VH-VL binders against Peptidoglycan editing factor PgeF (pgeF). Designs and how they scored, part 25

Target 1, 264 residues: Peptidoglycan editing factor PgeF (pgeF), of Synechocystis sp. (p74606)
Amino acid sequence: MTMGDDLWGWQNINGSPYLTCALLAPWPHAFFTRAFYPQLPEQLITYLDPQGKAFRVKQVHGDVTLTATEIGQTPLAPDSTHPPADGIISDAPHQGVWVASADCTPVLIGDLIGKRVAAIHAGWRGTKARIVPKTIDKFLALGSELKDLRVALGPAIAGEVYQVDPWVALEVGQSVQAVQKLATEEQQWDHLSTMVNPPVLPDAEPEKYRLDVRRINQLQLLELGFAQEQIAVAPHCTFQMEELFFSYRRTHTKEVQWSGIVSY
Below, E stands for the ipSAE of ESMFold2; O stands for the ipSAE of OpenDDE; V2 stands for 0.75 times the mean of E and O plus 0.25 times the DockQ between their complexes.

## First folded at step 9 (VH-VL; framework fv_canakinumab)

Design f1 (from e2 with heavy chain Y102W; at its last look DockQ between E and O 0.76; V2 from the best seeds 0.00; counts 0 for: pae E 3.6 > 2)
Fold by OpenDDE, look of step 9:
Structure f1 (fold): chain C 264 residues (1-264), chain A 122 residues (1-122), chain B 107 residues (1-107)
Amino acid sequence: as target 1 above (264 residues)
Amino acid sequence: QVQLVESGGGVVQPGRSLRLSCAASGFTFSSYGMNWVRQAPGKGLEWVAIIWYDGSEKYYADSVKGRFTISRDNSKNTLYLQMNGLRAEDTAVYYCARDRGWYEDTDYFDIWGQGTLVTVSS
Amino acid sequence: EIVLTQSPDFQSVTPKEKVTITCRASQSIGSYLHWYQQKPDQSPKLLIKYASQSISGVPSRFSGSGSGTDFTLTINSLEAEDAAAYYCHQSYSLPLTFGPGTKVDIK
């Protein structure tokens, strides 16, 4: 369906690997690995653009995407250094936008013509809330065209190992419009579990399911009119690739990796 | 005012069950993760369990795993702790505490109840 | 699990004296260390969050410092009302854990 493993490549900084996507080749970008912990975007940006300015937000598993300008204009809560949001869109050159994640899906977007870029934190809650489609809508409102956008869904916990409660799987699944339109939950479950590359699978544990959050995001994008070749989904699992990535589900610690893209 | 009020404590024999409740008021209960923390007489604080704001995930201390169940009813602004197979070492004041972590996160506990005493004795 | 230790276990101090309580984590927890005060027959009260951030309503004589594995709670000038147990708490990793506590008495 989407471009496979050939779109993804490993780069190296001083022996530390990070992941790149060919769809985003026009922009300096990186899905950094645990090797870069505990560096922050303000340090990491120097590897991508020496004159770049890093933007990040206080991630809250919501559906809000802010422009770089809006970030600067948002009043901060007491003792907060960043406004709450889960997506960032650039609005000038040399802006590096960043999201942090362990198991949640980091999404990087580039506009080939408009030149805006975005970073989105898409956990299951943000995905349920359709943060990626909402961010795309913001792109369009800012003058972008859908055909010019390239989307990379980065390393995240794979569906095959992401165990969730049934209601979580269903609610996230229902964020896909085609699923929501089905008349009964039974039909919805059937669709989610039997479609090509199903985003929901049964689990060995009773009353649990496996959820592919990246697949849901992909489906959401496809429903918007994205072509398959505009979307890259990383095959990398943060849970299974312990040597490269942090995973909250695995260790229940607060370590995260950063994903960023820089506008030009 | 923001308030947590525990109830359900009492004296029980080993092996018995008890259900604690924590009634929340003065804040949007459904927006916060909630914790149970206990304190044995004359001892320190021990984290017992956490439940996410929407009940999507629960985690337990090893000492109570398999015996205790944390749950919540957001429509009733109530947190629960079902305690099965109670042991003498479970004797403690049980506090409910509001977590200030964001949704799927845990951080500091800013609001505590008055606690309810659970005594497990033969 | 991350084990927190505290020092001292107990101290009796004269009012107006400076009190220092240390908390040590078995591994680095960044700044995800919080302090609580528990007065006799009362519930714990949050004193400091994230190692050094002040809490509204807490007297300024209370302060926290540290990062990584070593943390310190300081009462700059002890008041009689500060007689209590003090606990550190880490939220870096599950299971959440508390220090064993430090009891501060007034001479």
Scores: ipSAE 0.769, ipTM 0.895, lowest interface PAE 0.6, mean pLDDT 95
Fold by ESMFold2, look of step 9:
Structure f1 (fold): chain C 264 residues (1-264), chain A 122 residues (1-122), chain B 107 residues (1-107)
Amino acid sequence: as target 1 above (264 residues)
Amino acid sequence: QVQLVESGGGVVQPGRSLRLSCAASGFTFSSYGMNWVRQAPGKGLEWVAIIWYDGSEKYYADSVKGRFTISRDNSKNTLYLQMNGLRAEDTAVYYCARDRGWYEDTDYFDIWGQGTLVTVSS
Amino acid sequence: EIVLTQSPDFQSVTPKEKVTITCRASQSIGSYLHWYQQKPDQSPKLLIKYASQSISGVPSRFSGSGSGTDFTLTINSLEAEDAAAYYCHQSYSLPLTFGPGTKVDIK
């Protein structure tokens, strides 16, 4: 007897596990684990599409998403071989788009009809600045339709363990329009803390809160008109699952895992 | 023209407090993380504290944790170090340093101030 | 906490000779290792970033190498102005740490 399916499946290459999402099954994709460190997207793409070319950016925790073409047209970030951005949309076949993470949310997107794919790095700053909605707007401007998009929010630090200052929790929460419209901060805090699956949780330390950045991104997508079935949210916590993921909050070290998706 | 200038050092008795300032000019202060580094007379460099460009994260060396507080006012282009419960071993030249990291958390320190001397003596 | 050690503690060197300073990390830090020079009565000055990358305005006689746990700063042909203390610094992990320093004097 089976216990039933979920959207998230573990895969294996030479004993190294990585995660896939059923919503993105049409596209070669992966949320790689720490087991693939120190491999880079230029190597990792060969597991997904040996013909593919890897695209990546210098992540700056901002709200900019570039097309693969725009990457070649954008000045490089200081001390980097890549332009500054936090998201990438494909604009031709066989393009792999990649983001690194170690607690921030890696978001992979596929367009069932338009064939475009995207990868987004969504930390709390990018989430506050609404990088995911802005990337969806870019899909629409390129001719995609919202109903055709499938979104996977990958492994990240869970709200239960992500301690932040109050102003961070509130300002990120205000990126949800239903919250921003409330007349007072007291009402905003109440809404954020009492809704079903609340994105803001209390902390034992005075004047601290816990923030679920994946949940905020999910709320932003729902406000754009996504059906729940178009969005998959990984239950995996990078902080708590040390054997599988690097976590900056846990170790304060620079190691990352990569997530990527390839267009066809 | 890029400069960091520390101030607020002086001679204080053990158990007292001092507040150090670091005035930044010639660059966009709010884009960079900032550090305090100290050097006791005749000794090496010791990292003291870091604050992220927007003040969202603050971290301290164990030797000062609970006694020192790093802060910044981006509208005044100023970094601060509040030093409470000062001890003789806190006697040092205190430098502020610009972290060249651009939200890759921490990186090399490309600009240093000239330092301000703190002497803790009875 | 990542401990950095340096060797030697002190080195007295004839001008134009090669100087080698080593830094060892207590765990792998990739290439997140930087070198600073501090001349007497001056603040530190960045010399090498990311183990081996040059800094504009730093003489080409300074070079760095290594990765992981073992790093080397080399002064190819020592000049009188290079008499200073040299510190390695890791930016890989909090808390940030410096090596204890290597003093280089002119013989």
Scores: ipSAE 0.432, ipTM 0.764, lowest interface PAE 3.6, mean pLDDT 93
ESMFold2 (binder alone), look of step 9: mean pLDDT 94; pTM 0.958

Design f2 (from e2 with heavy chain G33A; at its last look DockQ between E and O 0.78; V2 from the best seeds 0.00; counts 0 for: pae E 2.9 > 2)
Fold by ESMFold2, look of step 9:
Structure f2 (fold): chain C 264 residues (1-264), chain A 122 residues (1-122), chain B 107 residues (1-107)
Amino acid sequence: as target 1 above (264 residues)
Amino acid sequence: QVQLVESGGGVVQPGRSLRLSCAASGFTFSSYAMNWVRQAPGKGLEWVAIIWYDGSEKYYADSVKGRFTISRDNSKNTLYLQMNGLRAEDTAVYYCARDRGYYEDTDYFDIWGQGTLVTVSS
Amino acid sequence: EIVLTQSPDFQSVTPKEKVTITCRASQSIGSYLHWYQQKPDQSPKLLIKYASQSISGVPSRFSGSGSGTDFTLTINSLEAEDAAAYYCHQSYSLPLTFGPGTKVDIK
């Protein structure tokens, strides 16, 4: 019927751009840009839901996702006012769940029927540890059904510029079950480099590879049984799009952008 | 006792190589990023290099890039600094230091070794 | 690269008097600034983290303040054992950097 639909839309507040995804249209949400620095989730949520309460965690590049209630029950990380985790699931209306990123993939999830939402910080370590599948398992345990979930993988460092050591590329690739089941590393490398839209690309340096972390997360979701139309992958690269995003790989500074989604 | 002990310092000729070691004890070494910091005689502290807790990322001061390599062996609780192409300006006491960055980026250094002296002299 | 400067380079201070040491960053580093003490022939020792947060086992006479680009270390009542060099360190951005140091001697 219609062709060329763009799932990703730019929005603007007072000259400051942010990104939204059509799959998440039922929920107030945003992938904010650097233009909103130094605003924090407690301020940013007012653009999405002035009644909302912001929830966040101390991100540790791990595989733990907490409910909003569990955040209050979890000991704080050292030198932090937040507990350690890398994902948050809402458990009541008007809860905004937030993650920070500067190259790692921000993942926003909505449940069309159960109304729960989630935000996940998925870098290569969390992706290797399968934080996204573990969060999906948590949705299911809370009563969600897979067919009702919508997932957006936001702006992150693109595979074409994300240089990593070989062991990183291989171990993250092994988080895909089709890869893990292959008998030899040679078969695993071949699979990762020759499949359609390969997540592992060559690098000009002989002891380096390039890794598409968003593609790996997409493959993990497809293996869980998601249909392709339930998953949106942003084409935006935080490293290459300097005017819009902070990138840790580019500057090695602590600035981040925030992504969030609000339950109803 | 939480402890860091550097070793491998000595007198070497310019252009030669030396490997420093830092033995860690009394804490879970594999949970922390580690740094090398040096101090030339009578001078201030100069950061040299950092390595993440799992060895996944390494960064260097411009003065040593391409000549020094930081590494670690978590099974031996040991940090290393391979120093190639040594120059007179590399003469310093070399300290290893534990980074308190909790599961991620850089932070303050709470534990320091006693240092090992490297002298580069013709 | 973030350059840290310290003032003064050197000061000689009467016991029990107040010592102030400033550190200035070439760009904003928030509160990612830390202070170290180094006594003669010893390794550095952490005094203050995150500009102003105390460290267990460090005497309460040591305090820090500031954020952004301007930071101060204060010793409210100098003791003889405080004769040392003092360094600021930023952990905000790679490459990590130290200030050039401030030497404090007892008069």
Scores: ipSAE 0.519, ipTM 0.809, lowest interface PAE 2.9, mean pLDDT 93
Fold by OpenDDE, look of step 9:
Structure f2 (fold): chain C 264 residues (1-264), chain A 122 residues (1-122), chain B 107 residues (1-107)
Amino acid sequence: as target 1 above (264 residues)
Amino acid sequence: QVQLVESGGGVVQPGRSLRLSCAASGFTFSSYAMNWVRQAPGKGLEWVAIIWYDGSEKYYADSVKGRFTISRDNSKNTLYLQMNGLRAEDTAVYYCARDRGYYEDTDYFDIWGQGTLVTVSS
Amino acid sequence: EIVLTQSPDFQSVTPKEKVTITCRASQSIGSYLHWYQQKPDQSPKLLIKYASQSISGVPSRFSGSGSGTDFTLTINSLEAEDAAAYYCHQSYSLPLTFGPGTKVDIK
């Protein structure tokens, strides 16, 4: 279990609220709300670090995480302004890394010692592909230590209301190593449904399930050796809190909120 | 070459069913969301349905919701449209169109089939 | 749903003249507006993506502009082969919607 609601707090810029996490207090960061739409990271960075440079990628619901340097080095498609990826790791001070999301899970990471930060877009597909663990691996490869990392899983669609097809729930669930190691799908379903704070729940609609993508990401992190105290999971649901957040599942529109963290 | 080829069109009576197919070639079919778009004779284009690249989600126009089912078989590079309870107003040329959006993102349609005519008449 | 309207419905134009077609969205759709050309007895063809981005293989005389709710397709110098129907399309939200179309004939 992650730390509770006391880790999460609301800040305000000119009457517009945004969310912060105490685990990431050492770094300027924000899970911005719909109130900041349609501002882009290049604008939003000024609220976090006047000296900061914003980095973002073309999100493709994949498992690729790029460093700020790699972003600059990646050839762009003729019709693109950003390289395709779903995660960004900083590699110098005053780099603000950003991801956009509606219902997908925005993940912000800070390294207390290495000083690198990351922003990850983790939808169910990226989660299935273990984008967060892969990003953590990249941190480690860059010299970070697991114990020094702090992870915040931001506002996303809650498991209580995220209806998916059975195979989606199972495949995403199977991204947890402990689940995949179970011999049968039946055992896997049972585990996913009966564990503490289960990431998969039945749905009132037949042949549908509710999926907690943030919980899956949390489980993946725990499997890597993260302590519970290193992980914060936002209790905020983008679907249910329409006054604060956009939700694609709710409106099927392309509005997104930005989540960012700045290195120092 | 990238190509979409629709088939299955024909003349049917109201209330009957028809299944359209769209065969894709020249590209990785499983990487793209696919759409059906129809055009009544002498009329404009009307979006009918979309299916994600992996079939995880489907969305329909209100005009066909509950009657039409979009599906795909990525192993066969084929898109389908099961049309039940056909109505006269369903008479149209039906196009399959590739969506250039990334996975769950809807974007523009860059590849279109030649279309197949569905005529619903008594 | 987002309703798209177009103007004019029909236009008869002399070759080499400039053609302007307008598309209006019932609400802001940013740049998620695309243009298609459909010649008689042919399938639609993508002309412009994201309001103003050019498509490979499309003649440079075609251009798009606009954002939010008002968009414009421009044919700088009409060619005989440009006789067709033109449709705008929004991908901002589901359901996806098209404009009613603008038919361009050659005088």
Scores: ipSAE 0.767, ipTM 0.894, lowest interface PAE 0.6, mean pLDDT 95
ESMFold2 (binder alone), look of step 9: mean pLDDT 94; pTM 0.958

Design f3 (from e2 with heavy chain E57Y; at its last look DockQ between E and O 0.78; V2 from the best seeds 0.00; counts 0 for: pae E 4.5 > 2)
Fold by OpenDDE, look of step 9:
Structure f3 (fold): chain C 264 residues (1-264), chain A 122 residues (1-122), chain B 107 residues (1-107)
Amino acid sequence: as target 1 above (264 residues)
Amino acid sequence: QVQLVESGGGVVQPGRSLRLSCAASGFTFSSYGMNWVRQAPGKGLEWVAIIWYDGSYKYYADSVKGRFTISRDNSKNTLYLQMNGLRAEDTAVYYCARDRGYYEDTDYFDIWGQGTLVTVSS
Amino acid sequence: EIVLTQSPDFQSVTPKEKVTITCRASQSIGSYLHWYQQKPDQSPKLLIKYASQSISGVPSRFSGSGSGTDFTLTINSLEAEDAAAYYCHQSYSLPLTFGPGTKVDIK
């Protein structure tokens, strides 16, 4: 189950709102809104940490997470300014890690003890590929402990309105280990549709389904051993909240909002 | 070498159907979104449709919506355009073009086929 | 949809002269504007991506500039082989759209 709305709060910079999560209170962080477009992390970081350095990657809807150090070490393609990846983990103080999203799920992570933070871009493909679990594994490999991690799943397109093809729903659902272990697709569909806060729901349109990508990510985290209290899921829908967020499914435009967290 | 080769063009009467194919080679076809772009004789380029790398999403120009269907078979490295209810204004050279956008994105078209001519005439 | 316009429609130019083609978008598209060259009886070829980024294999005499709504393709010194139609293309939003094209002939 998701934590209540009380974990999420709105902040303001010169009249422009951005969203914060109480689970990540120890770290400067922000799920920025469309009001900050077209500012980039290099500008946005100044609102969170004047001493901070912003890190971002070329998001490719994959499952690769890079450390800040690795970003610096990755050879760039001739016409690229950032290495391809969809997750970033900090490895020093005053590193702001950032991901861009419209409908895809931005994930911010903080380690209370290890002090590393992360930003992950988790669309349905990245989610299917278990980018969040893989990022968590990287945290652990770097010395973090699961119990010390706090995860916030930010504004994204809600399952209520995220229409996908059946195979997308099933494949993303199968990224949950408990689902994958079920013997038949029928059983898998049933489980995905009938569990508490089901990540897959039928759609009014025939042969379409609604997919809750944030719920899938939450389930993946829970399977890793996260407690419910370690995970916050934003109730905000980028599709439905037009005044605050961009949505590709809504407008089919390339505007995005940035989500970032800064390490100490 | 990277190559796209269109086929299936020809002369057809209004109201009839035609299916175009685009054979891809020299690259990982399944990693790229694909587009159809057409060009009427002596006219400019008109985008027709896009399909994601895995076929999970399709989008059409209003001029062909409801009549044309874009599809792909990644196992065959082939892009398709099923054209139904053809009209005279559909007469054009049809190009397939590789999209350099990642997955659910669209950017520039870096590879184009030679095109195949579709003529809709009574 | 985003409408792209180009100017001029046609241009006859003497070799070695500078050619300037403009593309205007009906709304801001940032830098999501690309340029293509289409020579007679050939397929389009990518010239410039993202308003100003060069493409490998394209001669340096081709350059692009602009952002938002106004974009420019420049051929610094026209060569005979540059006789072609030039199209701008936006990938900012679906449906994707092209400019009407600019035909460049050699005098």
Scores: ipSAE 0.217, ipTM 0.704, lowest interface PAE 1.6, mean pLDDT 94
Fold by ESMFold2, look of step 9:
Structure f3 (fold): chain C 264 residues (1-264), chain A 122 residues (1-122), chain B 107 residues (1-107)
Amino acid sequence: as target 1 above (264 residues)
Amino acid sequence: QVQLVESGGGVVQPGRSLRLSCAASGFTFSSYGMNWVRQAPGKGLEWVAIIWYDGSYKYYADSVKGRFTISRDNSKNTLYLQMNGLRAEDTAVYYCARDRGYYEDTDYFDIWGQGTLVTVSS
Amino acid sequence: EIVLTQSPDFQSVTPKEKVTITCRASQSIGSYLHWYQQKPDQSPKLLIKYASQSISGVPSRFSGSGSGTDFTLTINSLEAEDAAAYYCHQSYSLPLTFGPGTKVDIK
């Protein structure tokens, strides 16, 4: 259906735009743009919940999601004041959970009934390792029900411009079980390239492909049993929309934007 | 303990090729990005190329782009630099260096090899 | 490309005196600036990370300061073994770059 632009709204603070998703309307949340740099989650949360406490991790492109409590129990990453992980789930009210991105997919999740929220940093490596399904499993283990979850996949590098090596495209594609179960790699390539809204696109350069990481994450969620209406996918490309977003692929610099969601 | 050892340097004619190797030991090689840095005789340090911990991303200095290829074999704990179309200006000691950038980042270089000399001379 | 410049090119310094080396970046690089020492016939060795953070095993007489575009390496009391070339290095943006070096000799 029309799940992209219809669900996405631009908001403004002092001339600085940020993006919200209608599926997450019950929770204060934002996909902030580059206009908020160099503000950090500890400052940004005041725009969403002045009573809130910000939680973040040292992102390592892995598959680990920590609860807010577990963050205090996990050893710090090297040269960091934060533990290593790529996702956070709230476990009390007024907790803001945050991820940074500059091309990788920021995923925000809310539980309409259980009230917990999550933020996930899903690059191609985390997507290959199924960080989003693993985080959903963690919601369920904490007492959430699948039907109550709402998921927003935020601004990221678009498949149309995300050039990767063939092995990256194939291995990330194999994280979708329908693909992994096919008998040969040739069948897997054919499936990934010919399904409706294919996550793997051709590239003009030999030995290169284009990969839609948001689409792969969407497919993983659908396989878990999510209805289409529970998932929103932002149409925004961080690489192509230079005025709004930082992109590591574009500039190879360290600037990021933050996305966060606050529990109540 | 932790070591990087370069090899494969030598004297070659312009236009020829060499392949440098960097053998890593004493640490989990597949967790770190790696760099090549060179130093012409009597000159300063010049960064040449980087490769991410799993080989999925590579980036080159303009002076070598199109001629040099960085690669790695994590099963052998070895970094490589394939140097094609060598020129006199490529004459240098070539160092490999461990990048302390965490996974897919780049940062400071905490461990360096002893270097291998490449001389391009007619 | 981010250009790093260093000053001075060369210093000849009396033992126990203070050495100051500056590095200037062509654009802001935050604190993503690192310092290396290279003694004659040796490979470079990391001295300071992130402009000012110390490295285990490096003598405390070495210190760094600065952020943005202007950075300083200080050797508070020069020792004989400190005769070397010193390089700054930015890790903010690809391509990675080094300063041209500062050679420090003992008088």
Scores: ipSAE 0.343, ipTM 0.740, lowest interface PAE 4.5, mean pLDDT 93
ESMFold2 (binder alone), look of step 9: mean pLDDT 94; pTM 0.962

